# VHH binders against HTH-type transcriptional repressor CarH (carH), part 34

Target 1, 299 residues: HTH-type transcriptional repressor CarH (carH), of Myxococcus xanthus (q50900)
Amino acid sequence: MAERTYRINIAAELAGVRVELIRAWERRYGVLTPRRTPAGYRAYTDRDVAVLKQLKRLTDEGVAISEAAKLLPQLMEGLEAEVAGRGASQDARPHAETWRESMLAATQAYDQPRVSDVLDEVLAALPPLKAFDEVLAPLLCDVGERWESGTLTVAQEHLVSQMVRARLVSLLHAAPLGRHRHGVLACFPEEEHEMGLLGAALRLRHLGVRVTLLGQRVPAEDLGRAVLALRPDFVGLSTVASRSAEDFEDTLTRLRQALPRGLPVWVGGAAARSHQAVCERLAVHVFQGEEDWDRLAGT
Short names: E, the ipSAE of ESMFold2; O, the ipSAE of OpenDDE; V2, 0.75 times the mean of E and O plus 0.25 times the DockQ between their complexes.

## First folded at step 14 (VHH; framework vhh_7xy4_2)

Design k4 (from r1 with S55T; at its last look DockQ between E and O 0.60; V2 from the best seeds 0.74)
Fold by OpenDDE, look of step 16:
Structure k4 (fold): chain B 299 residues (1-299), chain A 121 residues (1-121)
Amino acid sequence: as target 1 above (299 residues)
Amino acid sequence: QLQLVESGGGLVQPGGSLRLSCAASGFTFSSYAMSWVRQPHGKGLEYIADISDKTGKTYYSDSVKGRFTISRDNAKNTLYLQMNSLKPEDTAMYYCARDKYYWYRGGMDSKGQGTQVTVSS
């Protein structure tokens, strides 16, 4: 993955150091040796920015820059250890929140380019599953709830949802193919929200499961035909939209009847979670949490 | 280390009320959706309710809708479950859980040690 680089102005802003000071520090003390772009511009890495932050900290504390420069290697070792330690422990959570807020603000402003830029940043910074769990899924849920409450319009919801979907599809395309177990994944016949399903597909692929993804609004009979043809190890169903227990039971009954007897059927989503008793009566597994990923994967 | 500590369980008569609390630590509480789940003796886990970290919106299972109320105090890192009109079938170990947005609010990644609720005459 190409190391993220910044122009000097951005690096300066990130580090809280004036551009002129950066240049002076580079020239006088050799604390940074940024690469140059083909166009001849200095390209600063995250490491470079960290160095600048450290130098700023020390100088703010009253340490002469010449002394700070001498201490930098020791500090960087500590920082790298801390970053390695913090990289393991730094709860990407603060960054995740910032990303989500940025995308939400951009969404509210109908600024698709900004949403796209932030998405790219997220996907460059985080592994696919982490990006999904910590940023994308929470964002979508937030957007959904805000739409329901009337804080966001349908257009705003669609704007961000479609962009996130495109990224998820790309992540799925890049995910391992899986070979050990085969799952067919589909939404309920009336379910239009497929992001949860896509996330499940992504996770299962990364767990080595072969996934046939059928997407949203899959009729029960069509699902049955597909399953007969594919002979998967399990079926995963997604249902998010709220419905009555009766409607849920009717739909799930139809789905269960369309599928081979003895085939494990899983259902995930907020609606499934709320109607767990119905699922149990129909011998359908309800996804509940982290442990169920392993169960689905057969590990 | 992530910790969820439930309290407030006990013995109550049918029709009675209890209020459960969950003290959360080791993570940014306000940044996570939270849920209550329960496990009757000899049975699997059952979802009860969840509350959004984003909007504070609440959701409930069919079994407790209209009787239970989930709430949170982010300043105190505490999750609550007000249980009214308790029934014998509500007897279970109750767990506070941290949710992840699996399948769009469909799952948890951790739960506490639990507090026992027994509804009996």
Scores: ipSAE 0.892, ipTM 0.951, lowest interface PAE 0.5, mean pLDDT 91
Fold by ESMFold2, look of step 14:
Structure k4 (fold): chain B 299 residues (1-299), chain A 121 residues (1-121)
Amino acid sequence: as target 1 above (299 residues)
Amino acid sequence: QLQLVESGGGLVQPGGSLRLSCAASGFTFSSYAMSWVRQPHGKGLEYIADISDKTGKTYYSDSVKGRFTISRDNAKNTLYLQMNSLKPEDTAMYYCARDKYYWYRGGMDSKGQGTQVTVSS
């Protein structure tokens, strides 16, 4: 009936951390607060073991323990969100819809301070990937479609997109640095919509990938030069705007030809999915869904 | 518990029509873009169409554009796919999928168990 616990020597074995180091970490950095059993010894939970494993991993990667301890709350929150796949969590869906509605109403009123306040509330309440997936990206898509249909002006769309962009850049700066696998991310030539690319970059960084982000409207020849200099493990391309099959194929052909033959190339976005057969003919991977993140990240 | 339950598949002659339905539960349906994907026997998943959560904006793959129509009823938590002018190459397992906004708009995070569509003379 009781929560599964371990004595310190077993926790040490499970985490690959010496007992003396566990004690030092507890004492100096307060990263664990194990309970005492009625018999008086420390009792470590499965969560405590997971914390120790993360600290071991980060310190083995060269992160100072003091810095690893600062990163731990965010990393454990993200890890526990992933592990919560053992059962449906209640998640933040009711709050997410309320936040999106509030920001949309504020946008309609040109109330940038209110958009900013709600956005800050979202980012204070949710882990970065959850904030992006459940609030920011749906809002941007909704606002963009309303602008396209004429129910929002360009100024209203820009008002919210510029504020979200600023926050995404900040989240990217704070995201874990990747140590393995290097991706170069860019938008298609003539592609102005970068928010999808920024979201992909954020997610790849949280999967441990090192990302070089080139941004919007990168000409194929310039991408080729950058790739030759950087020698990445893959290229990720974003394409959002609708394009004819012919235009898409012409553009992707130029991109593929500018890149080394054996280099994996991925495309994401609605245009890529619409023209999947073109991508297959050109030996370019099309991003289809969540399972592709592991393939892209090499995890 | 998230559930996506497809129905409406079956055997149809070339040139025929079918309407697929997907009943969604366990999540706020109106907050997610939704898509249909298919898997021909022994092959990978192929994107078919998607529809936005609020505005109803749609996208279609080249292979079905003009023949298939995606729609949704947020009040009934139901996604639909009207398939007209069916061809033998449309034979596949058809899945209803919930989308995330990966790459701005494009990428499923969950799919149902599927409904078989067979187009044969």
Scores: ipSAE 0.705, ipTM 0.875, lowest interface PAE 1.3, mean pLDDT 85
ESMFold2 (binder alone), look of step 14: mean pLDDT 84; pTM 0.863
OpenDDE, look of step 14: ipSAE 0.887; ipTM 0.948
ESMFold2, look of step 16: ipSAE 0.669; ipTM 0.862
ESMFold2 (binder alone), look of step 16: mean pLDDT 84; pTM 0.860

Design k5 (from r1 with T28D S30K; at its last look DockQ between E and O 0.71; V2 from the best seeds 0.74)
Fold by OpenDDE, look of step 14:
Structure k5 (fold): chain B 299 residues (1-299), chain A 121 residues (1-121)
Amino acid sequence: as target 1 above (299 residues)
Amino acid sequence: QLQLVESGGGLVQPGGSLRLSCAASGFDFKSYAMSWVRQPHGKGLEYIADISDKSGKTYYSDSVKGRFTISRDNAKNTLYLQMNSLKPEDTAMYYCARDKYYWYRGGMDSKGQGTQVTVSS
């Protein structure tokens, strides 16, 4: 996708810096080397805008521009993370909500083309993980709750879920392959909700983990055979649908028994965290939050 | 900056009740699912309850189901945990947490500093 570029006036507005100052900074300190259009106009990237914002911040704090310019290389790594992040940190939240509302409305109207169009907008505007975390996953959760409450039909739920799934699969295909650590990911034998698993796969791939994705409703014995053949560093299991503690324990026991002793097993999802005591008894790790991604990745 | 500030903890006798509060700031509170987690001394984090940002639907761990109630006031940016029939095993640091839809409602990205709850005779 062609990197979005801005004219100097727009970049100035976005960064809160006067155009004359941008030109002066470029000329005097070489802080930016914007691309030029075929017509010879400066084209500023989101990265460039981030640099300008950083310079503005520093100068506002009383740092001389000459000194701020010297700090830029050190800040660039942070800025790349921040542009990767601030392209993420501009409160895409209002936009995220708007996108979700739009897709929900379209879903209610059985307007599949509109859902598709909005999905395209989201994926064009946001990095894959951000798109998933801020737009896709919340949408699906909302859709699920509405279906459960009877405000959405099965057909409406399927309409939007299938579309989102297709996009997630595409994102997975485009994600890094991973090399250092290998995880096998599967849903519980009776679990049909795959989106949580797909999201986990996407995140792990972006963390450099090799992922073998087995999908929904994987029998315990089959998982065992696959794991014996693949010899992964860990297994990740997804369980979303609510069930009794007894049923959960029976299922997880069967899964644990089918897997090699000593192999780390992780379980994620709403059902898993609600039955945490069962998981602990079976020496299965329950996914809790942000820090566990690093643990899964081995970093 | 995202802030979660828990309050309402203390010492209570077995069978007693407490109500915890969490004041949220620095983010759009109404747009996030929220949860309570706890950590007993020397143990790992334990999920307690969560509440949806969309439907307001509530979910609970097996350990607290029927005794604890999670609720929220979006106008006040406040999360609550009503704890009844407290037991010694409920003794822990209690944290308010902002949830993300990891594994489809299975995780949090931030938690507060916590409030201590001690249940003892």
Scores: ipSAE 0.880, ipTM 0.946, lowest interface PAE 0.5, mean pLDDT 91
Fold by ESMFold2, look of step 14:
Structure k5 (fold): chain B 299 residues (1-299), chain A 121 residues (1-121)
Amino acid sequence: as target 1 above (299 residues)
Amino acid sequence: QLQLVESGGGLVQPGGSLRLSCAASGFDFKSYAMSWVRQPHGKGLEYIADISDKSGKTYYSDSVKGRFTISRDNAKNTLYLQMNSLKPEDTAMYYCARDKYYWYRGGMDSKGQGTQVTVSS
């Protein structure tokens, strides 16, 4: 998508420079002019990290920071020429597991500011779909499993899920508007778990699909009414919470009956995969993996 | 760079047992949920089971629940499927797969070459 960027904490780690020094160098010597994210945070590029590395190297060698700043233009011109000759971009992202572990520990401690800080670092460092796939969704799944097992409380689960939801909504607002093929996305009736639906919406938007999001707990008859008015190309349904095969079949039957016979209906989520035979009997497509995005996007 | 290599397939009588293995390389195995899927001859892919990366929580399709057990050894980068009480309808090519969190927990982004399991008298 856009040029790779990092929040100040990650830039500091990559360059080996303390955050406080980065701020001081920016203020006093003007050697960095980081971009601002839409949320107003400073975003550091790979070039900014290279500048920090050079300043750290020179100051470690005993060069006064004022002199290092004067040398920087020549050094950066040489570095730019060297980097241009490599032909491969650097992968400066921290390992996604480390971010997930930090957020989990903060969640266990009810440390909302820390969860927020780590989320900001992730979103500054990764493109939206990678942030979701590699950090946000795995974290939410882990937290949900811990809640179900009793290892986390409801309050801990809600604390992190609410914060992640806010970031997902922001990513959706920033996502490209879809101009072709129209999907209506909803959760199963009585399905409260919205994050899978939001992730699917985000990905479809980035594939150019127009998405109408109906959200959680959409009754079958209301979905049918919406579909008749909107006349979409497909319906995508999210079903995450465990259900007996009987309950799943009863619910999916009502959904299928409320929708036009020829309209493609897709279900995604753990419950859909668990009850795949039911979906097949009802002529409902089960989302299986990466290749199915092309079918949904009309590619 | 990702590689998933299944093994342990073969011919087995109905009611028998078989243990599949999947050797993973080229990615950080311990950081991903993993699954088994199968493809009966002439049919589409069928989800079998998956296992979480950290908690070790397991999930199963209706068709195998109670008969199959998924497990993993993160130190060996290996995924396993213990298949008990095998039926002729379990005959299929079995693939291990790396999960992606599509629809929260509902899809894979990669699978291996597969190992054939045949259940026949």
Scores: ipSAE 0.632, ipTM 0.842, lowest interface PAE 1.6, mean pLDDT 84
ESMFold2 (binder alone), look of step 14: mean pLDDT 81; pTM 0.833

Design k6 (from r1 with S31T; at its last look DockQ between E and O 0.61; V2 from the best seeds 0.73)
Fold by ESMFold2, look of step 14:
Structure k6 (fold): chain B 299 residues (1-299), chain A 121 residues (1-121)
Amino acid sequence: as target 1 above (299 residues)
Amino acid sequence: QLQLVESGGGLVQPGGSLRLSCAASGFTFSTYAMSWVRQPHGKGLEYIADISDKSGKTYYSDSVKGRFTISRDNAKNTLYLQMNSLKPEDTAMYYCARDKYYWYRGGMDSKGQGTQVTVSS
């Protein structure tokens, strides 16, 4: 189904915001990125109208526009879910499949502008966690598997993964700072795959956890030094790339030894699940599903 | 409403085989990765295998590699687990699970009621 769009005059009427102010907000604060029609006019979606309404509400309540722009990600999360629901679908997954198929086709054609446009549509239509869970992560997995099978080149995989990474980092910057429990999140040594770690960080922040994100390829010794200085409540580690049981055990042993004995350590990712017995022997928790988020967050 | 219904469990002798099935409804099966997990009596959940939604890419735990095969039929909304060369240590409640992409690939958001597999002499 085609998404409903509006010209700027209609968007202004719907939101109760003057056209000049819409343009000023776009230009100065970057709060909207409307697409252009083939005729060259700006096209505003229902999400764009909702953003304008929220900005008007906050500024009418005395919030400076610069501060209102900073508050948008949290406030829009629920509204984007409601707007997406009004998109006249029962099950959001089939519509997410359409976006994934569009991005895949664009990736196969090296059509970077089209990939960017579809990503913008997704993020305009869905709240951050839903966008990640239903579109971004499945797409990245699909593209990665196609690269491994030879159906996509490495250049095609990188083109889409780098664009998705940029948007995910932006979502993390906009996510609420957690105030409950402190987790240190890192990838295994030699682990380049960061997207799972970023997704876990995003979700933990939305559960109220303070997250220190160390990123890719963190050596065990350096992790240990960081943990001693930070004194977190837990460590979360991402391990995605395939590893032999021997290599996995050697690496996890060094990690466990570098960390305080009583500190909870969690591992997530496909390699952790494959080598679950090793994790259990080393007293490391393996992330297995939805129920584990509450254990990590201490709720 | 999401439903996952496992079947095919039972009593089998060591060295035997069983095929588990999982009927899925209430969601678009073909757009989700799916997994099997098991729970031995008095122990926590143990991951067994998962399969991607479209490409058929499969992953297995070390404990079952070479003996178990996961498969799916998206037209019938059904997930399967072929279990060969069964051992007493495979005795557990087996669950069909729908995966979300937690930590990139891996982490169930829902599981069924389970089907019991008992391997004994």
Scores: ipSAE 0.694, ipTM 0.874, lowest interface PAE 1.3, mean pLDDT 85
Fold by OpenDDE, look of step 14:
Formats: C-alpha cells, structure tokens, sequence
Structure k6 (fold): chain B 299 residues (1-299), chain A 121 residues (1-121)
C-alpha cells in the first residue's frame, strides 16, 4: 500500500508548524527530505509529520532549532520507536471500536460489501499486527461469543470470519520471510478455530521466524511426519475449543508422542491455559503472554 | 500510563476466603478482557481466570474452577477475584492482567505488581 503522503499545508496543520517555518527548517538545517511528486511538490509522510512535531516541541521548550536538528537522529530513533510506540500509543482504540462496531453491524445485516470496505479501511490505517490485535482478533472473539449466545447465526459468523481470514492470509503472504528459526504451526486434531494460529504465524513472521503453517484439524501422526521431514526448531499448537481435562490430556499425549523427543512444543489458546497442569506434566510450554513471543522467536 | 494495582491479599487459613481487587487506569478498561494469574514462589506463571470485555463471559483454569469467581465493574475500572475454599496450594503472588487476543484468547500483555496470598494453617 502506498505510504500516505501530505502536502506541505496539511503537514503544517498536522504538526502545528507554519509552512514558512517548515521550509526554513528544511533549507537551513536539512531536517526533512520530503519526497517530491511527479509534479515537483513536496510530499510529507507521517514520519515527516512526526519529526516536525518533535522539532516544534523542542523549540517550544526553548531549544534552538540548530540544536534540535542535531538531535534529529536520536529523535528519529526515538520517533521510530515512538511512531512504532505511538503507532502503539495513539489509542486507536476509539477507532478500533468504531471499526468493530461497523463490521458487526454490517455482519448482522448480511452486508458483506460493507464488511469488506471497513476491513480495507482498517488495513490501510494500521500496521498488520496492530490491525490484528486491536481490530480483527477482538472482532472475531466477539462474533464467536455472540454466536454461542445465539445472537448471531452460523451464517453471520461464517460471513465475517471468512472475510477476516482472507485478509489475514494476505497479510501473511506479505510478511517477511523468516531466516534463522523455524517453527511448525498447527491446530489440535479436532480444533477448527484457525484464527489464533494465523495470528501467531503473522507475529512470528514479523519477528523473523520461518513458519510452516499446517492449519486446522491436523492429525497427530501427520504432524509427526511433517516435523520429521522439516526438522523445525519448535512446534506451536493451537487449541481454543473447551474440552475436558481428560480429553485434553489424551490428545496432547498423542501429539507429544508423535513428535521427536527434546523438540520444544508450545501450546497456545484458551483451552491450553485452562489445562496448564496437564501441559506441564507433558513438558509442553503454555503460551502466557507478550514475553513468550520472544521466547518463541529465540531472542 | 497503564497501571494495574492489586489489593486484598493476605494470610488466610485453609478453607478460608479472600477477595482480591485490581484498580485499572491509563487505558479504557471496559474494552479489554482481563485475567488473573498467579505465581507460586520458585514457579512459573499460572493462569487462573479471565473475563470477556464483550459478553462478560468468564473462564477458569482447572485448578480453581468451582472455587474462584472473576468479576468486573467497568464503572469503577476494577477487576475482582473472589477466592473461596482456599488451599495451601493456592499460596502465590496474584496478578491482575490485561489480556490480548493472542491465540484467540490465550494471552496477556501487561500485569500489575501483584498481591501476596498465603494459605497456611
């Protein structure tokens, strides 16, 4: 997707800096090198706008622009972290909720085109992982709960789930290829909920992990054969649907037995964390939270 | 800044009850699923319970099912854990956690400083 760019007037407004000042800063201190349109006009990116905001902040605090300009590399690192972080901290929450509500309403109305349009808006506005974490995954969870409660039909659930899946698969295709660590990802043999697994795959790919995705309802024996052939660094399993502790243990035992001894096995999902004691007995790692992504990635 | 502050921990006899509270701030509490986790001394984190931000549906680990109850008050930005029939095995640091939909509903992104619960005769 083409990076959103702004004309200088818009950039000025967004940054709260006068156009003349932007030009002066560019000319005198080289703080920005905006792209030029084919017509020769300056095109400012969100990054550029962020830089301008930072410079404005510093100058407002009494820092000379010449000094602020010298700090720009550090500011940019901080801004990349902040844009990475403000892309995280701008509470896209209100927007996220609005998008989810819109898609839910459209789903209830069987308005597939509207769901599609909103998805496009989300993916244009947010980075892939943020889109998934803040909009797509919460939406699907809500849809699932509503279906369970009888407020949504199976058809409505399928309508939105299939659309979201398609977008997620597209994001996976566009994600960086992993280089160093290799993980095989699969759902439990009877698990049909794939979206958690797909989200995990997306995140791992962005962390530089090579991922072989086997999808939903993977038999234990087949997983074993695949792992023998691929020789991954770890296996990640997804289990979402609730089951008895006994059934869970039986299934996980079968899976563990089908896999090479010593191979790290991770299990994620609501079912996995609810049966953590079983996982521990079988020397299987249960995914708990944010820190485990790094563990999976090996960093 | 995101803050989760747990309270209500203490020493209790086996069979006793405690109610933990978690005060949340720095984010829109009502839009997040929340969970309780615990960490016994020298052991890893253990999931206890979570509550949906959407439906209010509750989920529990096998170890606490039937004894613990998770609830929330969105108007007060507070998460609760009612713990009944406490056992020595329940001794741990208890954390309130904000959940993300990792693996659909399988993960947290932040937790508080914790409150100590000790069950001892």
Amino acid sequence: as target 1 above (299 residues)
Amino acid sequence: QLQLVESGGGLVQPGGSLRLSCAASGFTFSTYAMSWVRQPHGKGLEYIADISDKSGKTYYSDSVKGRFTISRDNAKNTLYLQMNSLKPEDTAMYYCARDKYYWYRGGMDSKGQGTQVTVSS
Scores: ipSAE 0.885, ipTM 0.948, lowest interface PAE 0.5, mean pLDDT 91
ESMFold2 (binder alone), look of step 14: mean pLDDT 85; pTM 0.867
ESMFold2, look of step 16: ipSAE 0.659; ipTM 0.863
ESMFold2 (binder alone), look of step 16: mean pLDDT 84; pTM 0.866
OpenDDE, look of step 16: ipSAE 0.883; ipTM 0.947

Design k8 (from r1 with Y101S W103S Y104S; at its last look DockQ between E and O 0.05; V2 from the best seeds 0.00; counts 0 for: pae E 8.6 > 2, framework grips, unsure alone 64.1 < 65, placed apart)
Fold by OpenDDE, look of step 14:
Structure k8 (fold): chain B 299 residues (1-299), chain A 121 residues (1-121)
Amino acid sequence: as target 1 above (299 residues)
Amino acid sequence: QLQLVESGGGLVQPGGSLRLSCAASGFTFSSYAMSWVRQPHGKGLEYIADISDKSGKTYYSDSVKGRFTISRDNAKNTLYLQMNSLKPEDTAMYYCARDKSYSSRGGMDSKGQGTQVTVSS
């Protein structure tokens, strides 16, 4: 009986993996060698689809694709292969630094295609959260610092930031929808930096939290109306830009007043960390780091 | 033309003190809240203190609270920052900034050229 074969689009759908990612995995790690049709098209077998599913599972569990690729033969042989390799968190740190340097160099050269290529490589190699934490967030931080120091222009900053944003939005679309807890996320009314908020959304989605993302520059009154309609379990606010304590207090007071009494409100970002005392006075939680994700998720 | 000119920076040992000054011109100084911000080498801009134009109330970041004092002399159009008990982590370029307007990119829309503070043994 002729072995059933699928085109890449169908294989992607069956495995729950994007076509571009399949191609990247094949190219970078050689995890599949699909047959070619007489017309030159890739033909994937049920076995190939199974491989893709396993790779997806492992990467969803936080295993780097490079490691997953190494484990694949053992997994396919039904050997309860002790995910022994889970522990070898190959310190992706060296690779992360190399990727950031490459993207920064490309940014300085106004080489948008090169930035794009490196981003694709990062997202093919790392799970979404790891990609964000180890590569994208540090990159953006570095880009911001360089702009502030005058080593990068506004145009260069925009070039790389917009590209990273697009990738983050894509990752959010692919993330689990969440079911158990609901958070509304927004930037401060005058805040335009939304990357941190996008990252937070991504993390929460992967923690199983339903997220309504309102984005940048959300007026306090509008946030209030949205929250009344949605009745979330909590509100998350992002503020990055430096501001005076007085201005921060005025803004946060307005936001707190627009929201239902007793509703937990969280604030993250560099500006929030600079004004912890104000947050405490207004009974607003300041996001401090990794330990607070469980609190937000309700776990 | 709006101008902010910082002075008073220098090299100091840990535990030492410095007083920074900022001369303002080209606008009604007394009508604006004023801030001090700093930027360590290779890092982003950090808010550290501000003083209200209305109430004269002062605010501080947690990193400098209890050690730094912001003040102003409206008659002289001058902003001050008294820095005591200085630490190596206080090493940065310090800027005076007008507080009423902020850049969407995370900084004050008007700041001086800065004065370097270096805390080292």
Scores: ipSAE 0.366, ipTM 0.751, lowest interface PAE 1.8, mean pLDDT 88
Fold by ESMFold2, look of step 14:
Structure k8 (fold): chain B 299 residues (1-299), chain A 121 residues (1-121)
Amino acid sequence: as target 1 above (299 residues)
Amino acid sequence: QLQLVESGGGLVQPGGSLRLSCAASGFTFSSYAMSWVRQPHGKGLEYIADISDKSGKTYYSDSVKGRFTISRDNAKNTLYLQMNSLKPEDTAMYYCARDKSYSSRGGMDSKGQGTQVTVSS
């Protein structure tokens, strides 16, 4: 039967490569020889799309296109062997669930080496931000819920959370150093939950922002002293644990008063979203989602 | 293609009720936390409520807590917002939004076209 093919615009979309670049690569390096339909259009196969994806990956990693073209034969042979051996899969979400289930089982058995092995698999298979969003953060949430319900002990919760934290710190150290803007990140004074703050730091670093992490339970006065010394472009705060409106407003008022009036202040976490009116009254930005990253990073 | 289609808005008197629906398609609905957000005329987006992928956890802003109820039917790929005791300040465009996280911690990554709710005497 006829092999499935795509027009150049669809192939470009599937591979994440501009049409003009596809044509340049074909012309100059001969990496693709698409067939032509009877109507005269270029027809790109699934293999052609896979070639484009590999070239995109290598050039994104800084490999010159001429060198990437030389590597293609070995890469395509390996990729085709892996595809033939594994079956079709496009969505990382079901695989992420499998990793989380494996780590939960290992945690229940106090099997720290197994948790470590699965974490290594995750980090080898996924980019840092996807690993955090799809595996690490949901795992910590699930573990916390199981601890609250009594199906995991505190020791089991600590075992997995400490290992995840170590990996997040490692990812953060490996992330690009920022030079664009400077943000100071801290948790609310009474806040112990640091993992969301580390995730925000990781994303900001990948957007080119320099990040100073102050971590957990930072008193308002100490934050104010740090900000005076560091003179950052913004402060980012994390608050996850549930709080009464009164407690939240009192705490945020003290934080706002400890900081320069013109300094942008952002608050993220479930507690912040529950108390948005308080944040608005105090001229504090509430982090809502993906659209806010560019505003926070100043891009 | 991901689609979120809100419906159920309209004109209602203060103290009245409305039920909003959001039909989701083009993704595995049961794998995502979902939110309702609103935009009063001339204002920014305002988070209202959030629900985890399996309906185990819900979160509400203080402005609607006790009056609005978020729910979902994963078999029908539909998100709901029951709005009771409506006030003029609830007048806004209401959007359903997909959260990036399974447990409503990741923030909004997509939203629909919205449905208008107007509360007027």
Scores: ipSAE 0.020, ipTM 0.544, lowest interface PAE 8.6, mean pLDDT 81
ESMFold2 (binder alone), look of step 14: mean pLDDT 80; pTM 0.826

